# Ledger of designs, part 72: VHH binders against o26223

Target 1, 191 residues: o26223
Amino acid sequence: MKLLWTSQHIKVTVHIDGKVSKMDVLEAIKTRRSIRKYQDREVPEELIDKILDAAMCGPSAVDERPWHFIVVRNREMLEKIPEVHPYGAMVKDAPVAIIVCCDSSLEKIPGFWVQDCSIASQNILLAAHSLGLGAVWTGVYPLEDRVEGIRRLFSIPEHVIPFSVIPLGYPAENPGTRDLFDPDRIHLEKW

## First folded at step 3 (VHH)

Design q28 (framework vhh_8pnl_2)
Fold by ESMFold2-Fast, scan of step 3:
Structure q28 (fold): chain B 191 residues (1-191), chain A 123 residues (1-123)
Amino acid sequence: as target 1 above (191 residues)
Amino acid sequence: QGQLVESGGGLVQPGGSLRLSCADAGSIFYINAMAWYRQAPGKERELVARISWGGSTNYADFVKGRFTISRDNAKSTLYLQMNSLKPEDTAMYYCATHSEYLPGKTDYSQDYWGQGTRVTVSA
């Protein structure tokens, strides 16, 4: 696969840029839920491109942006993920998964790549939700057995660390939204 | 990419003082814990002193009361003030980051090391 030499591939391919999602950012944050059941429907490449563009727009410590992404659509490969990830059973039923990785050669500050890849993962979840898709973050790092299992399965080089596996698709479930605001966790001026 | 660069080493007589500096030309210094290590001829590297971002310090027993570690976060510089130097303090002194963000996972934390500066204590 050849990628465009622009940071925003999606802007080159789409008359669909004229179609605006009316979901408020706060609404997207508040209504996003983990989705583990997917319709047997292909996710268009242009939506994956929009999601990955959003993933790369996150803040990064000292602008190190250590993230790399593997897009998995191959059914045989998706079916093997539960063998190395015990809580990844839903991945085999997803039409596509994104593996968020850290290229350690890009790391400028020790340890901040975890925060960077967490932000990229959350942006994937929010972007998917805003586009009418469902997704779930399944943890890989810091569980060494999962890291090595995913590395071997996808031929990930030693200097690259798989961080999360995010299956996504059109939702086949609709969990209700949660009201999680807790004023007891807010302290004014001091603890 | 940033590299830690030590300076301030030299030859000093017993009872003398030296101040070592470790400068971060890049961005490694930020909010990491920092440490000084030393390696005497024919021996392994050993921890001399550590300082957290918040200024909490820890010293090896063999330097307590004689050495003081400090940091200037605005200048991205780590210091080691060495007083009452002894011949046993003769070593290469190394500046290093200490992983506070991935404790116990050193293979992933990617601690950074300087090139070292030589301290010789001899009459």
Scores: ipSAE 0.000, ipTM 0.089, lowest interface PAE 18.0, mean pLDDT 80

Design q29 (framework vhh_8pnl_2)
Fold by ESMFold2-Fast, scan of step 3:
Formats: structure tokens, sequence, C-alpha cells
Structure q29 (fold): chain B 191 residues (1-191), chain A 123 residues (1-123)
């Protein structure tokens, strides 16, 4: 693919086997919604690979990049997630889920792994949306029962902390758009 | 790591058939995607066929219509049915598996590999 700048717009030209995105970055950010209902349709591994590539492109504190990802497609394993994560009931109905983890042995500055893994999680949601998929971030950290439940379920080592579980699939709902802009939260020059 | 064991290779005449099997002996907690790779003398290792946990398949152009990949998730076993074998199919055939941990989209990032089974297509 190539980007061609024009007086009005940036155009994307693709190679013979390339792909063109039809959604710009601002549109993707503004229209992404939490999706909790999925079609009974498998997500190709190629799309998961693109999503995880995007996840790893996020900024991280002191470039520590502590994230690891577990990709779960096994129906029996997905069905067990709600047993340890009460607000993860939709996970059992998803064709796939990504568990975002922090390897604490990669941490260079204490505490910033939470921000690093949040960035990775948001990039997963945004990348999924840009590819025509729906996803939702279900929180694991800092709730200890969820952290330890997910750890045991997926044999995660003690030095690795499960941060979020993100089910994803082709959306079976359209919750509509939201206008979240609030000018009262913007202060010019000073509070 | 050698948790996968291939079987079913051998010497076969052109036009013949072989069925390869790969078992994990129960040491892998979770098997996600599985694949067959091959390496012919003097060549790079290359993907033959891949199958997801749900059964979606992908085949290399050089085996399309001749080879069929399948899996039995209850037995943690992978199969490759090879029909209409050609001398060019002569290679070591390797079974590969991904676990729950994502390590990258590249072929070299399969987590588990077998030691291979030899297939020779010759009179």
Amino acid sequence: as target 1 above (191 residues)
Amino acid sequence: QGQLVESGGGLVQPGGSLRLSCADAGSIFYINAMAWYRQAPGKERELVARISWGGSTNYADFVKGRFTISRDNAKSTLYLQMNSLKPEDTAMYYCAAKDLTYSGPRESHFDYWGQGTRVTVSA
C-alpha cells in the first residue's frame, strides 16, 4: 500500500494483494462501540493477527512493552470464563477472545504496565472495529478474584498478570452512535 | 519442545497415497491452530496446510486438490491425507501447533513442533 497526499484528502493505493480502509481514524474512534452480541461466524486468524499487530504498536512507558496475549477459540474454555468473571457473560457467545496480560519481568518502571495494557486493549478494540468486527473490554485487573480466576483457568504464571478479556466477533447488534463531546470539561489556559 | 509425534510416512510410488498422523501425547494443555510443514532436500521449510480449532483450512498452492488436512480435537490428533503423490512431494513432514499464548503471526512462532516423518515418492 501507498499513501498519496492531495490538496483535500490523503488517498490510499493498494498493491495487488493489499487492502484499503474505508474508515478514517477519527471516524473509527467516534463510531467504535462496545459490542456484546456476535454472529455465529468464525473470525479468520489473519484478522486476529492484524489486530494483535496493532495492539503491539501502542506507546509504552520506557518502551517496556510488557504485554502478552492469549487467543482463546476453544468453546469449552470460553464457556468457563463467566464462572470467574461475572460481567463476562457475553464471552461464551463470542467466536474468539483475547486475554491481555502483563509479564511483570518485562516491567522497567513500577505501575505503568496498567497504562501499557490499557493502550494495548484500546488498540485491539479500535483495530477490530476498523476491520468490521465488534469487541468489548471486560475488566480483570485490579479485581483479585478475577485476576486469580483467569490465571488458574489459563495456566498463567504468577509473574504474569491478566489485565483484560476482550471477546470479539462479527457484530450482531448496532447500538447506534453517541455524542460524548462535553465542552464543560475543556478549560482554556487555566482551570 | 518435541511434544508432537508424527507417523505415517514412508516410500510410495508416484500417484500413490499416504495418511500422516500427529499426536501430542496429552502434554499440551490447549491446542489452538495446527499445521503441516515440509522441508525438501536443499529447500526452506514451507507450509503445506493449516487448520484452525474450528476447522477452517488453508492450503499451499502446490497441494490444493490433492491433500486434505483434518483434526480430531477430542483426541488431540492432526491428519494429512495425501493423494496423487508426486516426486516433488518428497520431504520431511513436520507437525506444528499453537497454544494459548500468542507469539506472532509468522510461521516460526508455532509453539510446538514434531521431529518429522519422512515421505519419499519414487519408484
Scores: ipSAE 0.000, ipTM 0.128, lowest interface PAE 16.0, mean pLDDT 82

Design q3 (framework vhh_7aqx_2)
Fold by ESMFold2-Fast, scan of step 3:
Structure q3 (fold): chain B 191 residues (1-191), chain A 125 residues (1-125)
Amino acid sequence: as target 1 above (191 residues)
Amino acid sequence: QVQLQESGGGLVQAGGSLRLSCTTSGRTFDDYAFSWFRQAPGEEREFVGAISWSGDSTDYADSVKGRFTISRDNAKNTFYLQMNSLKTEDTAVYYCAASYGKTLYPDRSSEYDYWGQGTQVTVSS
């Protein structure tokens, strides 16, 4: 096989106030918001593939890359998620969800899989936003009841840990951006 | 959804040139890698050339390297195969194919997402 391209030329178009615009990386980071309301519209498989490619591009401790992903489109399965995740009510209304998992057999440094899966989850959120989709990270790990509920629901093996459930869709809400810069949290040369 | 349609095929003399076009319908043209394949009578379908979704990388089969050039025109939703120094062995049905957003373009025809219906190229001596 041959590597024929680089991510240096990623092109993204986003509709802002009825206009199509190109979103750069800093703008994507600053304007990404949690989206919990979705249009009744299917997300193409090609966009999910792009999002998962981005998820796997995150840095990983000692390059262990312990992540696995479950893509859920089945309406009956999506409707069962709120039964095991109390704060996952919006998942039943999403056209698709991604479950980020850690295969513990791939872990090289104890405990760093949490950071690896957090990075993968954030990349999913940013990639979705950059492609005109909305998403929200709903927490699973380290809440024991949610971990076991999700494991049973999706037949996840004991050596695999479900980390997050991320519903995705075309947004049906547009929350305003936040100004979160706080210079009081920046210390120069010492605390 | 992307649909592909080849054009520009026909009869050409050995040593001549021909340019094939593949016109796509759909708003995501810039996100696809494009390839050309060909199939001669009684032979399997073979890879001819590819261009990445960014246009920064191209690849060619050894049999056509230096003679064929693949290019894309995003403004026209069209990509091309410029065929120079044609040989009778280049006679085949030429197919265009598209693959969405992959880091590597597929090496198997079964892994491509969209295909054209094919256009005949005949090279006479």
Scores: ipSAE 0.000, ipTM 0.099, lowest interface PAE 19.9, mean pLDDT 81

Design q30 (framework vhh_8pnl_2)
Fold by ESMFold2-Fast, scan of step 3:
Structure q30 (fold): chain B 191 residues (1-191), chain A 123 residues (1-123)
Amino acid sequence: as target 1 above (191 residues)
Amino acid sequence: QGQLVESGGGLVQPGGSLRLSCADAGSIFYINAMAWYRQAPGKERELVARISWGGSTNYADFVKGRFTISRDNAKSTLYLQMNSLKPEDTAMYYCARQSPEYTLGDKSHYDYWGQGTRVTVSA
């Protein structure tokens, strides 16, 4: 695990009178969109720390919490991600990306680590949105070529599985809101 | 951004050691790759060592095993520990920060700031 200097310093010294700005959770869920265009602005380490805190608060099967995170801000490294992820071209334009990983040695129930990492990934997207940032989930697992490419690029050990790459930044696009409610997908009492 | 200020150079005998420092005032030091370059009289500037924000290092073959690059992100300071110095190491040493290539304005992979610090290795 890599901690940025500012994130590490914040953990030690800064938790004083943070503004508690509550977003309507339902509104945040309904208005979150995948954002692939970012402003040329740095994302403060404090916001990354809040996002990662939220990521770790998701439910996990038998509370195994197998997730690990790599925070990537190095431009050279971000520029190499599209070489191993064909649909990750936008990552090179983001000020930061989070790689969600699963330590398979922490798995207590076979197969549930995928759900655990999915929950962590969604929490990152939602937390980013709630903080005024945009993000997108770029899929890595279960595509073996992408898993291997990301592992090689970031020196990830064999027992750790890279699951998703999530670039984030201040949004430079606004795709608007979708109306996705479909009552035909809801069954009462029985199928 | 910030200004880079190199220090720690001097005169040493062959086989001696020096530690160079580079202070980066008010910069985004912690998220950028950093490097040490050197320029001997009449030569082009050449890469000596590079360190990523995460601590991964690369060294020029001519210093491998003798020099160690390190960073202290809390102090926004880059270091170059130079051991077993040779006369051929005599040069002006510059620290450099990776330029944001996507921000329209620089073709260089790395920038440098200040006058550098002079290292002289002679008997």
Scores: ipSAE 0.000, ipTM 0.081, lowest interface PAE 21.5, mean pLDDT 79

Design q4 (framework vhh_7aqx_2)
Fold by ESMFold2-Fast, scan of step 3:
Structure q4 (fold): chain B 191 residues (1-191), chain A 125 residues (1-125)
Amino acid sequence: as target 1 above (191 residues)
Amino acid sequence: QVQLQESGGGLVQAGGSLRLSCTTSGRTFDDYAFSWFRQAPGEEREFVGAISWSGDSTDYADSVKGRFTISRDNAKNTFYLQMNSLKTEDTAVYYCAAHLSTYGKYVSPDRYEYWGQGTQVTVSS
C-alpha cells in the first residue's frame, strides 16, 4: 500500500475551545508557504480576530508585548502600499493586510521588540495557514524608506515603528511542499 | 556503548542481488538513525543510504537510487541494505554507521559516533 499525505489531506482532530482543527501544529509549520496570489473572496472578520489572537500569544522579552496591529481592508489604501514598498506589489491584490507595529513606549528591554514583532508576524502566518488562508511577510523594518513610507501612509505616531506588512486571503496558488530539513546544521553535545 | 557489526558481504555476479545486515549491541537500537557508507580501493568513503529511528524516512545516494533499499527491524536490533541490479562499480567495503538522531538523511561522515568494521562486497563481471 502507498499512503500519500499532502498539506490539504492532513487532518487531525484537536479540541481548542470546542473547535475542531483540520491541521496539527507540526504540519502547519512544515507546510506553510508564502502566498502572493489570492482569490477574489472576502476574509471574514472572525478569522482575522482569530489570527490576531494567535499573534498576541507569542512569547515576549520580560512580557513587554509591544505589538500593535493595523487591519487594512480599504482597497484604495491597499493599492497605495506598493508605492512605498517596492516588493509589496501583491498587497494590492489581497482582500486584507495586517501591519505589525511596535509601540516603543511599551518596550522594557532595549532592542528585543524586533524579536517580539518577528514572533507575532510568524504567528500570523501560521494561524492564517491553519485556517485555510495564505499570507506572506513583506519586510518594513529596518529599511528606513519603507518605515517612513508606511508611517506616513497610515498616520502612525512617531513612537510607533511599522515592522511588517502581511497581506492575506484565500490562496490562488499552490507552491508545493519544500524539504528543508538539513541535519548537518544540527550538532550534538558540541560543535 | 553501541557496537555495530556488518554481515552478508561476499562475491556476487553483475546483475545479482545481495543483502547486508548490521546488528547493534550495547544500547537501545531505536535511539539511533543508521546509515550505510562504502569505500572502493583508492577512493574516499562515500554515502550510500540512511534510515531514521522510526523507519519512516530514508535517503539514498543518486548512484544507488532505485537499486538499493535500506530497512530496519527494531525487534532484532538489525538494519539492512538490500542491493539489487549490482554493478561492478558497486565493489567496495561497506560500513554501517550510527548517529544519535531521529533523522534518516545524509550527514557528513565525521558526524557519526559509531562505525562497524566493514564487510567486503565484490561484484564480478
Scores: ipSAE 0.000, ipTM 0.179, lowest interface PAE 17.1, mean pLDDT 83

Design q5 (framework vhh_7aqx_2)
Fold by ESMFold2-Fast, scan of step 3:
Structure q5 (fold): chain B 191 residues (1-191), chain A 125 residues (1-125)
Amino acid sequence: as target 1 above (191 residues)
Amino acid sequence: QVQLQESGGGLVQAGGSLRLSCTTSGRTFDDYAFSWFRQAPGEEREFVGAISWSGDSTDYADSVKGRFTISRDNAKNTFYLQMNSLKTEDTAVYYCAAGQPFYKSTLTSERYDYWGQGTQVTVSS
């Protein structure tokens, strides 16, 4: 093992231990990009099942797991999402979208459901990327017009809060990766 | 509306085979996940098998895995249950169902919006 530090980044060299899952995870995190253009291809339900399984594996405050998911494949419904979400234009071109919701009746600690649903949303993005799909997080909460628009469109009960809309499909674009490491944002021991 | 109609039921001896068909009335056949459920005399209705909207995924109850196969033919607006190595305990009224195009949710009857009338399958020893 070698540990190298430069002014820009550190590099760790590890010995071969089959497929190195820890480095594969870091690569997935670093190479995931928002994808807004999709191939005209169906996404198998098996992949959606794997994505939702991953979404539910996230940590939640006091294990409240308040998330519910709506899977939207109906083209007419996908085409209506941009009417209630100004930045959701790409959803009409996706073969499927997942709406992440919070069931407030499952909330044990007030306010932490936002963090719980954020974790679930990020897990959806990473799982999709790892399976060869592209996805993008379009924000719903806390914008009241979007929350109520999505609620009405999908008949969501008053005690359930739509949090995000995530269209996904096989990617029809490759924006490349970004180097976002900024050592000025790292403080050792104190601010 | 979507209407479902079963056919292919009947009497068969143990170890035999039957193929059930379910025909749909509608131009939206490709939009639905399809399943088969059964209800034996004195028992609750139970899940038998399902096929996803895409046709890429199938699921089966443990009691029928390896013996039954579900398939769909979009050109005929029909889906099937091929039942092989039939046992006397497979005797039931078999129902076809259509609903939400989400694989895991198709294991519960509450996810299905449309149901057929049922077709009797009787397996004799």
Scores: ipSAE 0.000, ipTM 0.157, lowest interface PAE 15.2, mean pLDDT 82

Design q6 (framework vhh_7aqx_2)
Fold by ESMFold2-Fast, scan of step 3:
Structure q6 (fold): chain B 191 residues (1-191), chain A 126 residues (1-126)
Amino acid sequence: as target 1 above (191 residues)
Amino acid sequence: QVQLQESGGGLVQAGGSLRLSCTTSGRTFDDYAFSWFRQAPGEEREFVGAISWSGDSTDYADSVKGRFTISRDNAKNTFYLQMNSLKTEDTAVYYCAATRSPYLGSKYSADEYDYWGQGTQVTVSS
């Protein structure tokens, strides 16, 4: 293995405690893991702002950018999410969660909002990781019971569709690295 | 989607040991928490043991604590149940199960697991 790192290949992240960590884009993508256990420690607003900025920088079909975000820090509200999302038990123990939503009135091309909100969700996960946080994508759409449950819980209007719930926090677990490269899934020129 | 396949069951004498394996297909193995359940003849399916998605936490039913150990190998997309000091009461069909809920001790009801293996028979003779 040969690694030649220059400043243009390194992303510098400043933590709230004044620490600086460096992570290039490929390293961030390859080392991001789903984190479901969080420290009992608040996430600063500055980090949430940076994450949401990154979320909004994703590509969007015909530049429709239909995403809206709900930031949930209220403990009582976080504790109610597992009641309407059976596989979202970890959300109740997170210091904060971001709900990614689609405003259907902003949709310019039918059906592409799912891809738009998926891109925004992935950017949230990568940005959180780059800032020293852990996060996990918990699915809401297209499961109608979860969509309706989240909508009612957060007073989301009918023209807005909750897409994902992403709890975030400082990691209280440290999963090992993964090697997911599979050359058998790469076909040259034809199937 | 995840597919689960058990192996390693069979006949063993009381006091013996068996190691069950559950192999999964898919690239999201490490995003799941895994559990073993068993069902004895004429009884309901019951929880045996669980391992968190990170492998840092394990839980066991009181009847198997100290005798059974659950572990996972993310590189092989496989998780295991090491069964020691087997008793005739351990005779059952053993099922592996997967859930996206990583919290140990949250419930462990069979209805909370979305993916199940076909089961493997363990028979402990006297």
Scores: ipSAE 0.000, ipTM 0.102, lowest interface PAE 18.8, mean pLDDT 81

Design q7 (framework vhh_gefurulimab)
Fold by ESMFold2-Fast, scan of step 3:
Structure q7 (fold): chain B 191 residues (1-191), chain A 124 residues (1-124)
Amino acid sequence: as target 1 above (191 residues)
Amino acid sequence: EVQLVESGGGLVKPGGSLRLSCAASGFTFDEYAAAWFRQAPGKEREFVSAISWGGDTTYADSVKGRFTISRDNAKNSLYLQMNSLRAEDTAVYYCAARPSYTLKGYSPREYDYWGQGTLVTVSS
């Protein structure tokens, strides 16, 4: 549990439409960190539902919304992910993971599904953080060995592309926030 | 410029065989992964088989054991040997390529270069 993020923040953020909720969003963006250590606690399905609702609210190219999500709670399946994803070792210790997928049959404009699924993945990370959970984005696409491994492991059809695996849980680590503002990356009027 | 041209399609009876060829120009298959896709009328392009630059192969379950993908880098050519053909194999067959050492991509979107296609009809 992070001290600055409690159930009270969820109520303030969700139910207030004004200055406070907008500042809470900026703080959530600035204080979100990748979390790879989780408490041995179940994540209630209500919180997963809220996270997935937020994921589907992202913008997509020509409103194609190509994303599908697999929610994995089965411990045996979570334990098999590191076998096909070398940087996914933390997934086996998570109480739940979300696999973000693209259904290519829903694509209306070629190539934009990567941006669409990136937006959905980031929304999962931010929503989890706002709800007092920790998460980390582990990359699947465009590494074809990982794409194929995850596809086989979860019986994903050939027209669907696994994009990311995001383990989630109550955090068992508390990394500090980062100050990443770099004015040298901002150009006024011209490059 | 990268160009792919398929050949070898035609009409064949069930149980017959065909060999498709794909000739590449503007690149060598050394440093490119290559694949075969097919499209039946009213359907999206579906994966058939892929071969990486490193020579690893993968096959769709529907063709596994019947089709064999191969490449000849000296001739800049990709092949699909199709045996024990069935009516459901009727489709336009496309060769596809992308710069990749180890790609085993299953989505048409993962490939950057495409041929124009060759028709395979399996009918009595």
Scores: ipSAE 0.000, ipTM 0.076, lowest interface PAE 22.8, mean pLDDT 82

Design q8 (framework vhh_gefurulimab)
Fold by ESMFold2-Fast, scan of step 3:
Structure q8 (fold): chain B 191 residues (1-191), chain A 124 residues (1-124)
Amino acid sequence: as target 1 above (191 residues)
Amino acid sequence: EVQLVESGGGLVKPGGSLRLSCAASGFTFDEYAAAWFRQAPGKEREFVSAISWGGDTTYADSVKGRFTISRDNAKNSLYLQMNSLRAEDTAVYYCAAKLGYSRTPYTSKDYDYWGQGTLVTVSS
């Protein structure tokens, strides 16, 4: 059975004059967009701390919590990221980037660290959005050239795997919201 | 079409100097890491020197202190200044480019684009 659905229009409540209005969870999820253009403004350390706190609150397989984070603010280091990540050109223009890493010594169930670090990465994106910032997930794992490039650039030890690079800042673009609900992707009881 | 064209090879006496050039077309070096490799008769290609997009340089131990890699983004060209040349530097020299590579890939398989090579002979 095919179902027909009506599209909905959602109001966005965002950062205004240095103040952040509260979004409910569904609004934050529906209005978050990848942001690749940033204002020439510093992101306060307090906001980065809140984002990283949110990153660590994700569910983790067998509670292994294998994530570690590198916070990069150094302009020379940010400018070198595109050399090892071809789709990370926007990182050099961001005031800060977070590198999400897995410490393999903390892994309790093989392979689930990928899902754990994916959850942490998404929480960074949602938390940034809720605080009036923009961010984008740039993929590192499982592309070995990017993994080894990032490892060497940031002196990451061999037992730690860089998973994603997430530049963030105050947004200098405002892409509209998207209506992505597709009832044809929902199957009742069986395929 | 992406092309790398080397030039500047030739015959030089031991202790002499030579400057190799690599001209790129179809892309710009300011978005790529670039390197020089060489291959002597009967040997595999070996790493000589690399320059990252940010300008950091790396050299093989055999050429360190004698060779200098540089880039001119306005001319879309890569250079290798070779000083104090030795007989063992005799080889075909290849220019190579890699989008999004880190510091110094030592293996030729890590590079996406290659020139046809230029011969350098160091002999009396």
Scores: ipSAE 0.000, ipTM 0.098, lowest interface PAE 19.8, mean pLDDT 81

Design q9 (framework vhh_gefurulimab)
Fold by ESMFold2-Fast, scan of step 3:
Structure q9 (fold): chain B 191 residues (1-191), chain A 124 residues (1-124)
Amino acid sequence: as target 1 above (191 residues)
Amino acid sequence: EVQLVESGGGLVKPGGSLRLSCAASGFTFDEYAAAWFRQAPGKEREFVSAISWGGDTTYADSVKGRFTISRDNAKNSLYLQMNSLRAEDTAVYYCAASRYPLTGKFSSPHYDYWGQGTLVTVSS
């Protein structure tokens, strides 16, 4: 791939099946796509650990870092998610899913946990992509029925709020590249 | 007013070298990405090389390995070192500058400031 601008961005290097893949930060951001079809292949624990490490590195309002994560590999549990999340049908076909949660007892400034958990969710998507995996963000909060359904299904305490469900795995689809840059949305000095 | 002024163009034999300079006035390069474009007679303006405000460089395939872009923010100048010149490199060369991050696109509309150009002729 030819990059027109070479940036002093952080290079991400991963070892997959003895193969070395390098992806700079801009490349990862621009080529990440929502993946909803997965190979019937386990994701190593080491990759999940790397993804969760990246998730926790996001900025957080007043450094509150209210996020907690549930890692779901149990097939029966994954198959029940679509029953409480109507747009989560693909979750039952994923080898693993991460549920991003907010522990409200860690919140220091009201309402900013939503931004905190959004940042963590996006970092999961980017980290998964950089490691050769595919993932998709399925929204839970602020839809009350989904929040309560996921809470009930995973025995989540009342002071903890499920925010998103992110299934991930080795991709079984390859969506095409998109160039989404729109200079008409950029206003210099004034609207 | 903001101004970019190119210099260093001229007549050179095939295989020769030239160094183009672009001097900025009215602003400093330290927060701008900069690029070189060229236009041959009867052709559209084409990208040659770019340097981000962080110092990363990019080159068109036709000049890669032969041309080197650099900047000196203390001297408020942009340079293009052109080696192993070919007849096909004959063109008017323009420097351009843009506020990062708009510089991720290599089309004329995404550059805020342009020089008037300097002619490079490669002929024996």
Scores: ipSAE 0.000, ipTM 0.075, lowest interface PAE 20.9, mean pLDDT 81

Design r1 (framework vhh_7aqx_2)
Fold by ESMFold2-Fast, scan of step 3:
Structure r1 (fold): chain B 191 residues (1-191), chain A 125 residues (1-125)
Amino acid sequence: as target 1 above (191 residues)
Amino acid sequence: QVQLQESGGGLVQAGGSLRLSCTTSGFTFSDYAFSWFRQAPGEEREFVGAISRSGGSTDYADSVKGRFTISRDNAKNTFYLQMNSLKTEDTAVYYCAAKRYSGFTWKSPSEYDYWGQGTQVTVSS
């Protein structure tokens, strides 16, 4: 199979630390990597606001938008996350983390909140990358021990389910990009 | 009144060790993150090491990684800098500093709420 790519179709320009960054949508998707090492540097509140705005723009089942977000900047709280999330060690080194939650009282169609919160999580990763930040999705749901640990740590109500913890910051690593296109996974007309 | 008091400085030969202490009073010790900075004659104040409010995270300047260790003792309202394998380049006035943790900015002197008076460390060849 032959496919023609253009990464210059849509351009997004943002000001980051006095510098101008340009990245089109396809370039953002293709070059986003999980980042687990962060500079010792705070993320401005204005960038977090832009990321959360993007997170809320995702599609949701019957427009239920069940997501809520907790923004964690307090280092003592960030340092406690690895105690309840064994694969969240990098969170203690991040300047900020976003906890994506589902308010079950907002769910209109049972079970679709998982897809809704997955979309919000991915939008956080893409928005962060487009703004010159690095982030990583650490899984909480469906692992009950992590769900309950995060709920207790952040005083999350019983009807609210923590879905993911996403630390983010200015990247202190560059893992490079991956070429993951596999034409054997594309079937024309039928299997 | 808030006070930070350094002790443990002095003269030591290259390859030797010193332990600096910073004893604090006038605030709730467990609410603060702590750092050590140093300043050589004619130079600006530079970051040496930091310990978070919980004690779970530490950070060090590249020049001292593997040689220096920061720690805290909440029961004694004191934090420490253990300095091993000292070099002549480590000669400086060492300052302890405290900040109410507001974020991940502990390498900048301007982020700190309280400072000690400094203690001289001199490393001879």
Scores: ipSAE 0.000, ipTM 0.108, lowest interface PAE 18.5, mean pLDDT 84

